# Ledger of designs, part 21: VHH binders against Protein SUPPRESSOR OF NIM1 1 (SON1)

Target 1, 370 residues: Protein SUPPRESSOR OF NIM1 1 (SON1), of Arabidopsis thaliana (Mouse-ear cress) (q8ll17)
Amino acid sequence: MALPWELEEDILSRLPPISLVRFRTVSKHWNSLFNDKTFINNHLSRSRPEFIILTNSKIYSVDIIDHNNIDPTIRLHEIPTYDIHSRGTDLNRTIINTCDEFLFYNYRYWDNMTALWNPWLRQVRWIEYANQEFCVFGLGYDNSRPEKVYKILGHLFCHGKVLRDQKVVIYECASDSLRFIDRPEDDDWPITETAKRSNVSLNGNLYWFGCSNYENDEYYIRIFDFSTEDFKPFCLLPCQMSHSTDELVLAVYKGDRFSLLKQCSVTREIGVWVTKERISNDNGNGGEGVEWLKLMTLSKPNLPKLFGTVSYFIYGKTLYMCNGDDETALACIYIVREDVCKKFQIGSGNINCRHCVYTPNLLSLPLFIG
Below, E stands for the ipSAE of ESMFold2; O stands for the ipSAE of OpenDDE; V2 stands for 0.75 times the mean of E and O plus 0.25 times the DockQ between their complexes.

## First folded at step 4 (VHH)

Design p6 (framework vhh_rezetamig_d1)
Fold by ESMFold2-Fast, scan of step 4:
Structure p6 (fold): chain B 370 residues (1-370), chain A 121 residues (1-121)
Amino acid sequence: as target 1 above (370 residues)
Amino acid sequence: QLQLQESGPGLVKPSETLSLTCTVSGGSISSGDYYWGWIRQPPGKGLEWIGHIYYSGSTYYNPSLENRVTISVDTSKNQFSLKLSSVTAADTAVYYCAREDYYDSFGLDYRGQGTLVTVSS
């Protein structure tokens, strides 16, 4: 007795991508299903975010077991690196982040290679550029066009110059060209050191925290619009800083919204806000009318003191965080909600691990991005 | 204005130890969230990261060089140094000292002018 197609498809759409990839050889029907746009989109809508952690030699995804139980736990799953190692790239020199639903992989220092990567489909697309002094800030695309035109935003590292004095550069993938971008007249340094740690990609654009008044710790969300190639204010924050040492972290929520995490440095209390509506491809209307909803407040005696690179996501009513331990700087996963506060250490000797949030999916990389 | 300046012998014999010092001026090694590191460029090749140190003494090395590399810091002199043991002709390169942002995964915000070290008998 075969299962009805509709029931079979519903069950399969809830399975992890690694399980689905293993089933491609089972039948031609299943292989065809896994290439169907409706199935792929349905699967993505049901996929849960996971942490990707880079060590000096290996890449792991963090699987959360028993999400809805009072005693959740984690399992590390090694992601094979042969698709990216074939280019001679050292993991110690890499950045891991996301652009839309793909991993964004970048060689650190004098960046001369960037990749979009789907590790579950074992697909990688490399973008090579000759300038060894090009430091990548992020990847985006022109969202005003039906087809994506990918661009990399960064700066050129210059000997003996401060970051503020470095020139802002766009690399356009389709034309294989580098060009300089003028700095805003009212802000002579559009990319801050803080922005490198807290930038997010959404709808082809990059977003990070700008500061409107350093004396009063007044922050806002800033955008780089890849369609117009300019820096501008996007929207106000739903909260105020209590202390200059408070931690602010921006993230994507449910693929089309923002989430904001703020930790009070004194009390360790965490607030989380989300945007009420999706962030639209409005092509110049900006963040006018962005409404925030406070999703949770967490005040527990064993909350970590957040610092440096912080990755987090919200799933259901639970906050998941990846950050260094306050005493050891070893990477830790924190699972927090009203009735649960758990901490898991990731390995030993993994100090200052790089990490990001990734939603596993069945989306194929574009055949051409340059 | 922050400045980094490499110093040390420009010629080293095979099997000996290459020793370089970086002098930092216009800023303190012990202030801020920075690593202090070494990078090299062999003739006709790309840049190769050697390692870095935090002012507390914590070190991280390129695994391909790990068994031969020692980086140390002297906060009283505002200097950090590189020792590379058992050198061969393959270690001939321009050596740079650099400052790396602790939180910036994009790498270096300052480097020295570089110093050529030739390994020859």
Scores: ipSAE 0.000, ipTM 0.335, lowest interface PAE 10.7, mean pLDDT 76

Design q1 (from f6 with F102T S105Y; framework vhh_rezetamig_d1)
Fold by ESMFold2-Fast, scan of step 4:
Structure q1 (fold): chain B 370 residues (1-370), chain A 121 residues (1-121)
Amino acid sequence: as target 1 above (370 residues)
Amino acid sequence: QLQLQESGPGLVKPSETLSLTCTVSGDSISSGDYYWGWIRQPPGKGLEWIGHIYYSGSTYYNPSLENRVTISVDTSKNQFSLKLSSVTAADTAVYYCARDYTDSYEPLDYRGQGTLVTVSS
């Protein structure tokens, strides 16, 4: 039966992307609605983050069922790889992360191409480059321009040289041009292996932890700014290390802010902070005015000891984490809040699980990539 | 001061087995968490991963080459080797031996100078 169009739009904007894709064929009205910017943005604002888990053979999204219930559970949905396998890709050599609201798909092995991917819309845009010695660190864009000008940050591998002696470069996709980037004098190597595994993308720029004093375990957030093409400090942390072995994890919060997770390596107590305001592209804000709020402290006897690559997101008052198991190194999903601590093991033989956080959406890929 | 050096014949006849050895100096193959492997670059084409080995003998091969490739390790000589059977002109390439971190998203930490292998005759 017919509903007022305003109520119809409200109902549809709350549905998962997979359901909406199936409804595109039902009517021309709904197909037009799903291409409306207001509808797309309203749907994104109501979409909950998910984990994307990459195994040696398959890609899964992890959906949380009854997340407000005392007994929440997970459901694994296989993401078809048809879009990416048509290019002869091997999942064993794949890095998965995000750039803006899209999945960032990259070959591990001497990449000559990378991609932005919306798996729910079945859209892929490949970015190709001629230099076969180029090692990709991350993708970004010049956010000072109306049209997003995509650039790849990376390094050139020099035969017979150790990684730290290689040169930092930026590849501009639109002009098919490669430039060398000057390194700050105080940086030994700005794009470390740790940063490759832990960097986050926000507003077209890449962010990760820098260390200002190794003796005192003093850390800060650093940025690579794709508009100015330089490495610089962004902001201070809201907390200090208790031990040099404590874990720090940076993530995007609500699409426009940062969250920071710290685990004490001795007690396993977890603190979570979020930035109070949107992270802006404004140079007048420079990161020095960033205010943090402590969102939660979790102190439970069965918390995992975090190590290596950790992905997490916050929804409501609940912390969701993906990390290895302490005993087996198998990937696990943890659901933690004051009244709940649940663990779900992903697979039985996978010790090389890659993962990231992704928010499903109806955004079309830009045509001016590459 | 890590150094990897490829050695083997520069010419191989079609249908024969291509055999290369990598000599490692400056570090022990059995020390640390590294894979030791082979990559190649055919003329005018991109780099192709062939496979790698852990010092315990565990091997991982490119599925497209899996039926023709054997990688082996000799920890006493600090060497590892590649055998590629039933070669054709398509196997003509510069072959590199390499070291990879086992826990890294970067597939190569260090690479040798490379050696050109031509399949002809």
Scores: ipSAE 0.011, ipTM 0.403, lowest interface PAE 9.4, mean pLDDT 76

Design q3 (framework vhh_8dlx_2)
Fold by ESMFold2-Fast, scan of step 4:
Structure q3 (fold): chain B 370 residues (1-370), chain A 119 residues (1-119)
Amino acid sequence: as target 1 above (370 residues)
Amino acid sequence: EVQLVESGGGVVQPGRSLRLSCAASGFTFSDYAMHWVRQAPGKGLEWIGNIYYSGSTFYNPSLKSLVTISRDDSTNTLYLQMNSLRAEDTAIYYCARDYFDSSEPLDYWGKGTLVTVSS
């Protein structure tokens, strides 16, 4: 291009992901720029989160148009499935989540394979397991090392055993090896007590809600730390449950913090909190000093009743929510702030509308096997 | 106390059909997705399929033309209908309860019922 380097870089870092892909091969300069760590990080910091919607046949990203206007709207963009179809995947049995700024693609039950996917760069990395009885929980890495050593947390199927008696297993991707993880005698299987709708990946670890008091519905954030390979409490919540039926949803905020959404099941009032500082890499020490800030309270008569799978993100002063239920054919996008509450229905009648929050980025997928 | 009891297994000739049953007790059956899983001699577990509390079914693509899963919530019973049985279908067949969202590990299993396909 005929533009000064600094101006060119600034313009490119602000372009929508779909538009940027078109220009990646235009020049060696632009291709080099898109592989520059500083540019990649600057682009990610300016990138808006979006919803990824998985139906039985197609995957969509949700683009929000006129987002600062009183009358915002949405546009759906189909994400090609060519990358994942090359491995014979069946969309009807897949789940989609995120891990380490990548889409995490997995079969709904069990398989000998899962994938990290950057749909914008058309990159996919398949992780194959030696043991086909392995049920995947999530993916993480040892964040205490410069090189990311990816591991999968899961369990082995043990017929005739209750969930708590099934063995916790780590699959280490680089060495293609399985090993058992010992649990403390009084430590319950964490997934038995946690809401799967609220699981998040941050800084190589998995986080979800634990319950510390059965009588009072007292929740906290629990961690599985992939560097120490153990389950432990991470931090307390900034809020208390009003009713046992209240909805709690954990999410990543600005790539390095947590956000927490709570809806009162009776009033439908929504509170949103964020952590004030970046979550620490101190192997859990940061949890002792986690400070929360209440970002918003929304008390509108037309707020949705949140249930089932809930995805949300905050951008600017606006709350964006996607609420879908396996019992209902409806996935809806909600755009909410003090002056706006808009609802958009996504697609028609698909019982298995799954969704997650994804921030488009230029990050290259890691190598799993030497 | 959660109990799952499979029945209907036995020796069957190639090409025939067989229906397996799983009787559930100790929980509200209609609230849970249910699975069928098999294990052939000397092999690992193979997922056959599941049925949600809504009645929606999903099958292993390798098996979907050969099997049908159904449920009767009035009798707390899960069924597996198998057609055109082959020697390779010889296995112990298990029913298992899912933690209703079908993304969790299976939390309770029956003891299994043996199906032997031979002449």
Scores: ipSAE 0.000, ipTM 0.236, lowest interface PAE 15.3, mean pLDDT 73

Design q4 (framework vhh_brivekimig_d4)
Fold by ESMFold2-Fast, scan of step 4:
Structure q4 (fold): chain B 370 residues (1-370), chain A 120 residues (1-120)
Amino acid sequence: as target 1 above (370 residues)
Amino acid sequence: EVQLVESGGGVVQPGGSLRLSCAASGFTFSSYAMSWVRQAPGKGPEWVSSISGSGGSTLYADSVKGRFTISRDNSKNTLYLQMNSLRPEDTALYYCAKDYFDSSEPLDYSSQGTLVTVSS
């Protein structure tokens, strides 16, 4: 049995984020509810991932109204850039990704600012650092502490130096200080340009693909652990590359697991794997015991040839992908389930295919003070 | 076992009104939020309206706000939807559901629904 206020919380926790944001301005009671940790976490667990599309002038959230038995309705909702534009940001030089359920906004190359952003709550936290040659790889936090202590992983671009000569650094937000991190002796270069755009955040750490043998295209998942501040291998992949041109895409699954998408570049066949158990920061073996299971194999004649930046998520029994059309390079949404593969071009004109997966939520940004 | 039985559908002209009913059994009705969900021909489910267990709070989809009124009678274990100013696009099978609030969720077809046809 639940009391009337508990039933009200259950109703609201199941509503789409856009509806909840609207309701926050209508009632002091509901505004108070939307600040409750239990409600916020319950809502997040029920929230569906969506695509964020970054063009040269605007940012959009892609709303997919899936009618199950017919073509879904694809709608672009413009995300206001008031929060980020006021700092003089240029979308042409912007990378967007996620960290800890927030959008991570970053300039390309070397820059002196980055941001953690919740666009639904219109909250932004700018992080400025003194060295203008600091190139950001990603944002993470020390998950061994009750309060999240955010750090930025990156490198210093030293004028006249090649990429392999860059120094890996941590920027510590609380102390406004940079320090050098030891580079693994076995690695030629732990941070690649591809990994800068395609790393995933889970439990405060960053994950991306490392390569153990470039001649044989043998890949694994690599971790940077923000609590120990080191690079290490995390786990093996459940599959092998068929061709060097195959696409591999890592994503978060159900908030606490990994999913892996691989497309054969020749046949266009897509395989999707997920980890059986939750990924824990304290699994003892650094991922040695990670078990994968194959969730689906898709061999449809109208599958796209994936290239460049690929974003995807799995919801229910459906695979959703965002990538450029292989003929036009315009951004498209692909919806694949069972015997169905549907392609929807997003908007009109040449859309830059910068995009990421974001789960709308009511989480407040951390304080970067003291 | 949760049982929900919808009734009150029919054929009406645009601008007309209908009142739908849902008889609930197999659970403590007053302890659960209830919703109306519709499914138009060839389309997936669309959440229409919800009401709290006490009846003190109601929510409506933008497409029906100001035209539809959800209510309940906990003494009769019955949920109602008063539909006014009906439009052709309101034509659908209407289902009542326990704890359904998101059109992206698959509908539990444990009930038969009630058909509403708005035709000129």
Scores: ipSAE 0.000, ipTM 0.121, lowest interface PAE 21.2, mean pLDDT 74

## First folded at step 5 (VHH)

Design k2b (from n6 with S31D S53W Y102W E104S; framework vhh_brivekimig_d4; at its last look DockQ between E and O 0.32; V2 from the best seeds 0.00; counts 0 for: pae E 8.0 > 2, grease 24.4 > 24.2)
Fold by ESMFold2, look of step 5:
Structure k2b (fold): chain B 370 residues (1-370), chain A 122 residues (1-122)
Amino acid sequence: as target 1 above (370 residues)
Amino acid sequence: EVQLVESGGGVVQPGGSLRLSCAASGFTFSDYDMSWVRQAPGKGPEWVSSISWSGGSTLYADSVKGRFTISRDNSKNTLYLQMNSLRPEDTALYYCAKETYWDSFGLHFDYSSQGTLVTVSS
């Protein structure tokens, strides 16, 4: 007996991406369905985020098996890296991040390249540029037209000069060309190495923290808008810093909103806020209409002290974090909710781990069209 | 903790050559980009050359390009600067520097406090 069409699609949309990729060979119907944009987007909306972890030599996807019980577990899957390693790139010097639904490998400037990657479809889009002094900050796109126009924000390397004098650079992916744009008028160099590791991508734009008053630790979220090519304030934080060493982490929530995590550096208490509404394609205007809700407060004696780059996501009522152990620096996954605080160490000998949050999906990589 | 010790400086005539060495300890040398910086008498610091952590990429100031060659040996934790066709304006105290971090003021390095003096004169 065949299943009703609606039930069949509902069941299939809940399966892991790797299963759907395999199932494309079963029938023309399933192959057509798994290439349909409506199905793909529905599947993505039901998918749980995972952690991607880069060691010195390997890339892993961390699947968290919670089963909605007290004893969650994890499962590591090694991702084949031949697609991304074929150019002799150095994982030790890679900053992994995302551009919307795709992995983005942000190499240090010595490598002259970067890439978009969907490992579940085995698709890689290399971006190789000739200028050895171009330092990549992040990838985004102009979405004011039906065709996304992909661009890379960065700067040129400044040898011993203050960054105040440096130019901001846009790389146009389709034309393989560099051009300068105006730097915002202030002493706050907006594209720092810290921001390079911590910015988040949403709707083709990049978001990260800025500081309006270093004496008062007055932080805000800024945006680089790839459609207008402007640095702008986006909104104020929903919380205040207790100490200058408190940890702040910005993340995408449910694929279309932001979450903000703050940990007090003294008490280790974690607060998480989320934006009430979806972030629209409207660009920020310095605090217009962004409303935050406090989603959770976690005060547990065994919470880790967060440091450096922190990756996290929220699924259901549970906070999932990836960060180095504060004593050993070994990569750890933390699973925290009201009744659970679990710690899992990832790998025993790999201490230079980088990581990000990624939701596995079936979306094909874009073509770079001008 | 971080220790950078330069050697190889001296007095040389114009057109001559010198090779500077910088012995590094107190950190994992192969994890960091390295640079040479010089300071002429009465002047501020001037960046000379940089080399990537692996040694695969190099950059030079225009004033030394084609005359100086930076290199490193990660197995010996040593940075080198081969200086050829030396000119009087190359006279300076030369420091090696270890990359540390970027911030709103630029890329920062840890410098040695000692340096090695290069004097180009007849």
Scores: ipSAE 0.013, ipTM 0.373, lowest interface PAE 8.0, mean pLDDT 78
Fold by OpenDDE, look of step 5:
Structure k2b (fold): chain B 370 residues (1-370), chain A 122 residues (1-122)
Amino acid sequence: as target 1 above (370 residues)
Amino acid sequence: EVQLVESGGGVVQPGGSLRLSCAASGFTFSDYDMSWVRQAPGKGPEWVSSISWSGGSTLYADSVKGRFTISRDNSKNTLYLQMNSLRPEDTALYYCAKETYWDSFGLHFDYSSQGTLVTVSS
């Protein structure tokens, strides 16, 4: 008995993109459906975040199934690397992050290659820079127009000069050109390596932690607006640093909000905050008015240290984290909620890896990004 | 463990030439950008030249630009530095360096503890 179309659509909207892509070849009707904006958005809204793990040789997706179960199933899938891992990669010079619905991959400094990537659609767009001295900070786009105009923020590296004196540049993808822009205030420059690796992309803008007072460890969120090409403070954090060594991690929450983790360096307790409202693209007035809600406090004894590169997402009332083991440095997934703290080693154990959070989706890459 | 062994250093007169070699082992040589760094007596380390993993891109310090040529043979896991028109100020211990990452302090290297001595003197 053929299912009503509405039910069929509903079922399809819950399947992973990899499955749907296969179905494109089976039915023209399905193919049309999978290109429908409404369906794509609906599918996205139903999709769960996953971890993308980049090793020297392979890329993995980590899907956590049955998140309500005390023993969830962790599904590890190898993602075809295409040309991304055609050679070995020094992960110290590699960034993997997201630009909204796409993966952002960059091999830094030499042979300037940046990729915008939808792994599930098997779509990759490469951006190659003419200038080999261009160092990438992050990818974004001008969101003041209906069409996304992609840009890359970075600096033009000059050997022999201190990093502070490096020129800030915008790479315009469409024209393949570099343009100098104004640096932020001295106290906010240069951008830290941590920020380079852990910045958050949202609606074409980049967000990261700034420090207004290093003596007091006063942090706030900064923004680079790709539309105005301005560096500016965005909003205050909902918490104060209890210790100078406390850790902060920023992430996107539910696609259009922020989440914040703060870990006490002494107790390892993690506070979890989320913004009450979606983050507006109207950055003209700054982040005045951003309200934070404390979602939960996690006080499990076995919580990992949030030092270094930490990727995480919140699904329901559970915190999912990817980072190295405190002792072994092996890549692990942590599942934490009020009653549970579980650690899972990923694969055979990778010490050196990069990771980010990615939500699988059916959005096609733009045709003109470089 | 990363191993880098430099060779080719020696004494040369001003205007002379030397070719330095570096044998690399303990890592996938072809996957990494490589550099030469030198340290003159009484001075701190100075970056000399860099080459991309593929050899497609090269950079030079202003002090050596036009005189030095960095190259590599990935099939042999070897880095080279051809030094022409040598000057007394080029006198230094030269290190082969595996580039690792950049931070606020600059470029970080894995490099040997030995180096090869280049002395330019009349």
Scores: ipSAE 0.020, ipTM 0.365, lowest interface PAE 4.9, mean pLDDT 86
ESMFold2 (binder alone), look of step 5: mean pLDDT 80; pTM 0.795

